# VHH binders against q9y6x5: the designs that were tried, part 411

Target 1, 379 residues: q9y6x5
Amino acid sequence: LPPKLLLVSFDGFRADYLKNYEFPHLQNFIKEGVLVEHVKNVFITKTFPNHYSIVTGLYEESHGIVANSMYDAVTKKHFSDSNDKDPFWWNEAVPIWVTNQLQENRSSAAAMWPGTDVPIHDTISSYFMNYNSSVSFEERLNNITMWLNNSNPPVTFATLYWEEPDASGHKYGPEDKENMSRVLKKIDDLIGDLVQRLKMLGLWENLNVIITSDHGMTQCSQDRLINLDSCIDHSYYTLIDLSPVAAILPKINRTEVYNKLKNCSPHMNVYLKEDIPNRFYYQHNDRIQPIILVADEGWTIVLNESSQKLGDHGYDNSLPSMHPFLAAHGPAFHKGYKHSTINIVDIYPMMCHILGLKPHPNNGTFGHTKCLLVDQWCI
Below, E stands for the ipSAE of ESMFold2; O stands for the ipSAE of OpenDDE; V2 stands for 0.75 times the mean of E and O plus 0.25 times the DockQ between their complexes.

## First folded at step 18 (VHH)

Design ib5 (framework vhh_7uia_1; at its last look DockQ between E and O 0.31; V2 from the best seeds 0.00; counts 0 for: pae O 4.5 > 2)
Fold by OpenDDE, look of step 18:
Structure ib5 (fold): chain B 379 residues (1-379), chain A 123 residues (1-123)
Amino acid sequence: as target 1 above (379 residues)
Amino acid sequence: QLQLVETGGGLVKPGGSLRLSCVVSGFTFSSYHMAWVRQAPGKELEWVSTIKGSGGYTYYERSVKGRFTISTDNAKNTLYLQMSSLKPEDTAVYYCARTQYKYSGEWTPFDLWGQGTQVTVSS
């Protein structure tokens, strides 16, 4: 039988949640598999970019999903959560589910993973659910497991996405122990449901399962706001993305806009596109705007002194608060092994290896995950 | 036909209350997130509140939190915004809009709007 892999994402699951809360089901999952305690994600640390990095192994500048909100100056197109269906935005890379389907007698399945309901390179997942946040985890899980179990050609790669604890993290802030405890308890229960479902269907022993996330969450406050209106008139620029990384499209001379913003706040770095730090791998794409503003951890860039969220993400990808975790179980993985850190782009070559796929050129390093895999040498 | 129709706006004194309604037509209310957005004179559109149609989870802009309450009556396909302790700063055209929480939890463009209803808070 061909290897099978289920990739699960719980959006916004900060790595240190594992240290600060109890996860009986997840801990059991880890006990029988592997854990990577910290996954260094890509800059910016947002949902669309990082989910696409997981499945392409590419930095954002390379796969072209550089934010949750984007603007292309040539085509005048916009990208957002509510406008993500144009293949134009996705076609700068080849996600793993497309690669998987290029091989004979294989199918892919997806439950609301970003990009899976869009034809990319004229290929869409063999089985997929149109994104609908109203659909329960149970229904998503039922569909995914049905497809994994009964499809022909067989589904060998599947994705499952869930919006929590991100939504709650935004609403309550990650430091709200009472509310986040409740939310994270539910997440653990969902993991329990997942494992139980797989066992009931006889998939557990043969299915490789990765549980991960795209980013963490940091606490925000009304006391930590950066009001751009205090620094520059809004008529001088178009805001493509706001916080914590603002994408600025100048309507006047770029230098003038830059000069008005460069000293706006001691808690915000302002970069011309060509001066963006190399470590971000966030420069070589036309979709990155001429000026970006990067707020310090926990600071929020606002207009009119208003903020919507008590928690946020998108900050420097070196910050621990932005890091998710990775846990995995299945025939490909060791049992009872813990690893400290990998890069999020390292997941892609690992998945390709597990599935027996030839990876597209990517930024991941397969060597970083070798110790997780039973068929690889690890000292 | 897809349509949103707001009602309930008007003139109210500071500290007063208003209840806005938005009747939804042409789609299943529970499949979407519904939101209120407002635009004050000379200002940009401002998100006010969102409710998850199926689960009833609510979100509020900070300046209205504790004063405004968003709710739905699915049987009537109607969205509500109960506004209390109104301030002059709340003066705006209020729009109901359809959206869907997808991945970011951030404010995003809405794909369906009502015509708006004027709310004026003045002494």
Scores: ipSAE 0.029, ipTM 0.408, lowest interface PAE 4.5, mean pLDDT 93
Fold by ESMFold2, look of step 18:
Structure ib5 (fold): chain B 379 residues (1-379), chain A 123 residues (1-123)
Amino acid sequence: as target 1 above (379 residues)
Amino acid sequence: QLQLVETGGGLVKPGGSLRLSCVVSGFTFSSYHMAWVRQAPGKELEWVSTIKGSGGYTYYERSVKGRFTISTDNAKNTLYLQMSSLKPEDTAVYYCARTQYKYSGEWTPFDLWGQGTQVTVSS
């Protein structure tokens, strides 16, 4: 039967939640499949960039979605959650659903994965839902399974996105065991519902399913604020993004802006673009602003105001708190195998292999994931 | 037209209970997040609780967690706030309001408000 893949993201699912909370349904899924205990994601550790890295295999500087808020000085275009549909932003890469549905006798389906409702390279997902965070998981799943069972040409690649535990992680913080236990139990129930639905529809035995996430979550506090207005006059710069990685476009001499910021807080690193650490792979794109400010874990950059968030992400991608996990089940995957780590960009070439697609040039390494796959020599 | 109508306010003793209702009309309830926001006399607006309009996910401000429960009845297009263990500090006008959750992890500014219903907790 033709290879099929469902890629599922539960936004903000920190890898160590698996160890610290109970997931009977997810653990059964893992037991019959594979687990990668942590996935090293890309900097900055934000939602739009990391979801696009999963489906392109590229670092943010290479795929062009470098933050949740962006500005392009040449075109004067702005990108935000409320202004994310212009293909201009997405066209620096080709996501896997585009490559997939351009193959003969194949289509792609999407339930709200970032970018799937955008015509990237004049190609939009064959079947998709417009983003609306209020749509239930059940409705998203019903659409995906209907498309997997009934489409001509057949759907061979599908994506499903869910906003939790990210929303609850921001509101409560990852250290609030009482609230996070309740939230994570609901997510485990949704995973149980997903597996049960696939079984009842006859999809379970022949569908490859990946369950993963884009990033983790770290604890924040009102005692850990960096007040940017205390360090620099607002008139000296344009603020493109604020926290935990601020993107600063100077209005005056760049060196003067840098000098005003460099000693603002011992809990924040200030980088000129050319001085951004090479390990971030976050330098070679015009959408990356001339100065970035990177807060230490758990610190929040503010404009002389309080923060309502008790958890956040976007920090240094070397931090374990920023790392998600990956679990997978299906005919392409071993049963009962655990792997310690991969890079998030490695997911793309693995998915291309499973689907029989030629990957575009990318930053992933197929060899990092080959031990997960039945058809590969691991040893 | 678009409308939110709160009911169920009143006078209660400290430790008492009250249930607020918000009937929505003119839009699809399940396409938005819905919230309760309150304003005590002479004070700023304070967010109380939010629920996903499609159901299942709830969020509470620290001071009301464990005492208040937000819920919906989608068949009746009605939002509820069950308040228990009421304190004098809970005295306020309670509004229901409409918002939306975004990929960034933030809710949008409230773009539609009800008229409010008065809750008074007196000893």
Scores: ipSAE 0.352, ipTM 0.690, lowest interface PAE 3.3, mean pLDDT 92
ESMFold2 (binder alone), look of step 18: mean pLDDT 83; pTM 0.837
OpenDDE, second read of step 20: ipSAE 0.005; ipTM 0.227

Design ib6 (framework vhh_7uia_1; at its last look DockQ between E and O 0.88; V2 from the best seeds 0.00; counts 0 for: pae E 2.9 > 2)
Fold by ESMFold2, look of step 18:
Structure ib6 (fold): chain B 379 residues (1-379), chain A 123 residues (1-123)
Amino acid sequence: as target 1 above (379 residues)
Amino acid sequence: QLQLVETGGGLVKPGGSLRLSCVVSGFTFSSYHMAWVRQAPGKELEWVSTIHGSGGYTYYERSVKGRFTISTDNAKNTLYLQMSSLKPEDTAVYYCARTQYKYSGEWTPFDLWGQGTQVTVSS
């Protein structure tokens, strides 16, 4: 009976939502399992990079998904949320579902986790759904549970992705307590439905379940705009990504572009690639552009226009507002244990351990998560 | 043929109610997110409300929240906007439009529009 793992992401679920809102179903899940109160994610704190870091254990510079928008100057390829299926972008790492399903008598299933509908190293998830945000959580869950129960070779690793509370966080902002309370209640009801479905299908006792997220959300404001067009003519550079981390490809001398930008706003840091702080682990990949601009928390970089966003993410990964949580339940996990923090890259070696997989080289530290696991000495 | 057809507009006094309908043909209605967008005389287009294709999540512009309700009837391929407590500033042409949500946290540009229905709120 091989160990089975379901990895669930609720996009944009900020860690402190657990303290500031009511989650009766999630709290029951935690009570019977484990909680990591803060997961320190990777810079930049965006969706594609952090979901890939979870499943590879690698910093963005090492797995190559360095932003939600990327440009490769040699191949002239562009990556975006509408152009994300070229394996070229994903092939700098091996995600856990590929390693898992290449083992004898194992397969993997996916309900819309970023990258699972891409043939990475000529290997696509054994069962998958093409991304479509209109597909209900219930349908995603029904497909995942069907595959967990009815597949040969058996599905031992499954992923499930949901767009909330990220979508509502962007639209309303995390400080809109009325709207966020309603959205987060719906998410808690979905977690209740998840647990109930797994129990009814006989999966609950022998399936390990991780509920986590990729990043948090911070409040934005029309009072906190950085107007890039006021500092530099757009003809001097190609804009690869805008906010809150702008990726700048100079069209003229790089030092000249840097000098035009360095004093643009006291609420923005301007880095030459070689000067990006080492703690970001965000330098050693050709997809990282020669100049990046990093806005302060809650500030938005714009091109001489108003911003429509009330919440955003992508900021410095040291900010608590950017950090998600992790909860887990199942035969591999203790019951009623709480841990303060781990790094998001630590999740990968933990998952490999649970599944009995040899991890690829990675940036995670198994020792950081061993106290969550029943088969490990905690000290 | 892809079509969005709005009906239900008209003249109403302040404080009144209207229900707009958008009948959809030529695509699977629930496979997309649907929105209402309005344009007041002399003004730019303004997003009003969006509903998930799954029907479970709704989003409202702040000025209409609590007054407007977006809903769907998948059996009839129809999108609705129930408007109540109408104000003169709600006077606009109301359009039904189609969109999607992406991993990036961005909504796609509206790729299909109806012809619009006029709502006029005046004494």
Scores: ipSAE 0.395, ipTM 0.733, lowest interface PAE 2.9, mean pLDDT 92
Fold by OpenDDE, look of step 18:
Structure ib6 (fold): chain B 379 residues (1-379), chain A 123 residues (1-123)
Amino acid sequence: as target 1 above (379 residues)
Amino acid sequence: QLQLVETGGGLVKPGGSLRLSCVVSGFTFSSYHMAWVRQAPGKELEWVSTIHGSGGYTYYERSVKGRFTISTDNAKNTLYLQMSSLKPEDTAVYYCARTQYKYSGEWTPFDLWGQGTQVTVSS
């Protein structure tokens, strides 16, 4: 039988949640599989970019999904979560589910993973659900497992996405132990449901399952706001993205806009596009705007309005609060092995290896995940 | 026809309780998040609570947490807000509305509103 892989994302699951809360089901999953304690994600640490990095192995500048909100100056097109269906935005890379379907007698399935309901390179997942946040995890899981079990050609790669604990993290803040405990317990229960269903269907022993996330969450406060309107007139620029990384499109001379912003706050770094730090791998794409503002951890960039969020993400990808985890189980993985850190782009070449796919050029390093795999040599 | 109709508002003393209802017509809760929003005199609209249409996840504004409970009866196409330990500052017109959570971590604008029901908390 061809190898099968289910990739699951719980949005905004900060890595240290595993240390600060109890996850009986997830811990059992880990005990029988592997854990990567910290996954260094890509900058910016947002949902669309990082999910696409997972499935392409590329930095944001390379796969072209550089934010949740984007603007292309040439075509005058806009990208947002309410306008994400144009293949134009996705076609700068080839996600793994498309690659998977290029092989004979195999299919891909997706339950609301970003980009899976869009034809990319004229290919859409054989099975997919349109994004709807109101659809239960159970329904998503039922569809995914049905497709994994009964499809012809067989589904060999599947994705499953869930919006928690991101939504709750935003609402309550990650430091709200009472509310977050409740939310995280529910997530652990969902993991239990997932495992139970796989066992019931006889998939558990043969299916490779990866549980991960795209980013963490940091605590925000009304006492940590950066008001751009105090520094620059709104008429001088167009805001493409706001916080914690603002994308600025100047309407006047770029240098003038930069000079008005560079000293706006001691808690915000202002970069011309060409001066963006190399470590971010966030420069070589036309969709990155001429000026970006990067708020310090826990600070929120605002206009003449206050933020309603008590938690946020998108900050420097070196911050531990922005890091998710990765757990995995299945015939491809060791049992009871823990690893300290990988890069999020390393997941792609690993998945390709598991599925027997030739990876497209990517920024991942297969060597970083070798110790997780039973068929690889590890010191 | 899409419609939301709120009921259950009224005058109550501080510390009292009220239960608001919102009857939905023209769509099902499983396709949306349902929310309560309130507006006090001279103040801006304030989000109060949201419930996941099918998953049962609930969200509350900080000032109402522990006092208010949002729930649904999908069979009756009805949204509820159980309010307890009411305070004068809870005085407002309460609206039910529908929304969705987005990948961006934001909520869609409320695209459907009820007429509102008045809640007055006074001694």
Scores: ipSAE 0.692, ipTM 0.872, lowest interface PAE 0.8, mean pLDDT 95
ESMFold2 (binder alone), look of step 18: mean pLDDT 82; pTM 0.839
OpenDDE, second read of step 20: ipSAE 0.393; ipTM 0.756

Design ib7 (framework vhh_7uia_1; at its last look DockQ between E and O 0.13; V2 from the best seeds 0.00; counts 0 for: pae O 5.8 > 2, placed apart)
Fold by ESMFold2, look of step 18:
Structure ib7 (fold): chain B 379 residues (1-379), chain A 123 residues (1-123)
Amino acid sequence: as target 1 above (379 residues)
Amino acid sequence: QLQLVETGGGLVKPGGSLRLSCVVSGFTFSSYHMAWVRQAPGKELEWVSTITGSGGYTYYERSVKGRFTISTDNAKNTLYLQMSSLKPEDTAVYYCARTQYKYSGEWTPFDLWGQGTQVTVSS
């Protein structure tokens, strides 16, 4: 029967945490498997977009989840973290769990991965948990492992999502060694629990497990604020998203709004939609607004108020601080192999290969990940 | 019947200690993240501390870090704030409140509040 895959995300896990903090359990996982030292994610480096990029292999402009806050001018629909369940937003792509469970004798399971509690193309994950950030990692893991062991048709693809270290990264900043050490130790303990649970249930040797993340985290400061209200009157635009990539819908002449913003701060780039750098792959979707503002690393766009966050993400995807890692273990993967980098969109075709699925058209390159896999000729 | 009931406030000298309690009724509070928020006379609300409903991750405002400890007893649906090394600037009404964390990295607005308990730090 087909191989099984568990995809795990620890939100906001910056790649260089691995070298700057102790992870005995994760390092044991890596030693027995593979490591990709940094993963170049997609712009903007936010949670909803990057989790969907992992499971679709698509840039944000192509899968349509272009930010954590969006507006569609044609339908007049709004997307937010409290209004994210309308399939309209998700239907511009087909995520891997939908493709997987439409195959004969296959199911998919999900513990809170973004989108898995939405009926995308009228198809919701075969087993899933409704999102609730208060549900413990243990309960999420118990449900996933129960479904992997006891379902008919069998669960062959499963996802598991955890909110840390993103929440702590926002609150403390990545430079707060004391607090981040405590938080990252708890996360390493959870990885230890994951491995031990899989071993106790007899899943460890035959289950492929990917541990990755959607983005990193950079240090913010009250000394690095860009006050948008100091540059432009609220009445001239509708604010769709604020920081660190602001999405601006002009209410007056677009050129006038642009001219008021372009000299607002030397620490912010202001782009007309057609002038967004090609390397962002962030232009060809109606949900991308006519003007975007991109703050420099560690700068926060505010509306004449202080910021409560000490860490943030969403910045330029070329920044190493925005990059997560990827580790993997299982029968499909080499043992003890380290790879320098892949693109986050490359994860999708690799997962399709492992599961024997035909990938939908996507932006990933299978060749970038073939050296991780035992069944591929690397050279 | 959803309610949060704070107790444990009072008058204390600088350098002293108090423990605030917040008893939850009408819902299982471990299904939410819980916070303490304070308001000094004539001033805006100030977030103090948050604890996650599961996993027990704790977050503190900078001025209270190392002096205040947030904790829970899930069996009793009770939230605590242990305050030590109290200063006159800690004088405020202290509220417990309920929130959640979302994929976007944002905390939901506080949708349920207690009535508050007065803490006064004075010689």
Scores: ipSAE 0.454, ipTM 0.762, lowest interface PAE 2.7, mean pLDDT 92
Fold by OpenDDE, look of step 18:
Structure ib7 (fold): chain B 379 residues (1-379), chain A 123 residues (1-123)
Amino acid sequence: as target 1 above (379 residues)
Amino acid sequence: QLQLVETGGGLVKPGGSLRLSCVVSGFTFSSYHMAWVRQAPGKELEWVSTITGSGGYTYYERSVKGRFTISTDNAKNTLYLQMSSLKPEDTAVYYCARTQYKYSGEWTPFDLWGQGTQVTVSS
């Protein structure tokens, strides 16, 4: 049988949730498979960029999805959560589902993973669901498993996306133990449903399944706000993205704008584009604006309006609160193995290996995941 | 200042047609996905159709696909739902709603609703 892989993302699942809450179903999944305790994601630590990094193995500067909100000065196009359908934004990279479909007699399937409902390089997933946040996990799971089981050409790669615990993390804050316990319990139940469904369909033993996330969540507060209006007149710049990483497009001299912002808050670093730290791999793309503001962990950049969010993400990707986890099960993976850390871009070459695909040039290191795989030497 | 106002509902026979309108105030379609949602008596809210903002893509619930058409007139700030081949099971209060950003982390899918318009399909 051709190798098959299901990639599942629970948005905003912070890695240390596994340490602080009980996950009977997920723990059972891990017990029979592998766990990576911490996944270092890409900067900025936002949904669109990191999901695209998972499936391309590229840093944001390379795949071109550099934020949830973007502006291209040449075409004057805007990218946002409500305007993400233009292939222009996605075509700077080739996601794995497109690569998979270039193989003879293979198909890909997707349930609401970012970018999967857009033709990228004139190729769209063979099977996909139109994004609708109101669609239940069960319905998404049913469609994905149906396609995995009954499609011709066979679906060999599938993605499944779920909005929790990100939505709740934003609403309640990650430190709300009562509400987050309820939310995370529900997620564990969904994982149980996933496993049960796969077993019922006879897919469990032959399907490789990766459960991961794009980022974590940090606690925010109304007491930790950075008001840009206190530092610079709004008429002097256009805001492309706001918090916790603000993208600034100056309307006046860039240096003047920079000078007005550089000392705005001790809890915010201000970078000219050329001075963005190399460790972020967030410089070499025209879609990155001339000035970037990076708030410290737990701080929120605001204008005149206060944020109602009690949790947020997008901060420095070295922060543990921003890190997700990765668990996996299937023929390609060991059983009962735990690994400390990988980079999120390392997932792509691993997936390509599992599927027998030649990877496109990427920033991942296959060596980082070798210990997870039964067909590779560890140590 | 943000407001959605539905019109066009009424009584129609099976196989008939209706056109619903939703006038938008306070924002533009280019920035948001707009949706039609319906609620039948004693039933839960059901998504019917969505149209994207600037992309102009349309999506439909399975049972209405091929019968309903969602569209917008940006110049008039109006959302439409052209319904044809109506069935008794289409009877519901129809709401226009503004969709929240897809991956924004919001708890609910919609953040702005109209008052609704009653559609009744009966012989």
Scores: ipSAE 0.030, ipTM 0.318, lowest interface PAE 5.8, mean pLDDT 93
ESMFold2 (binder alone), look of step 18: mean pLDDT 83; pTM 0.861
OpenDDE, second read of step 20: ipSAE 0.000; ipTM 0.223

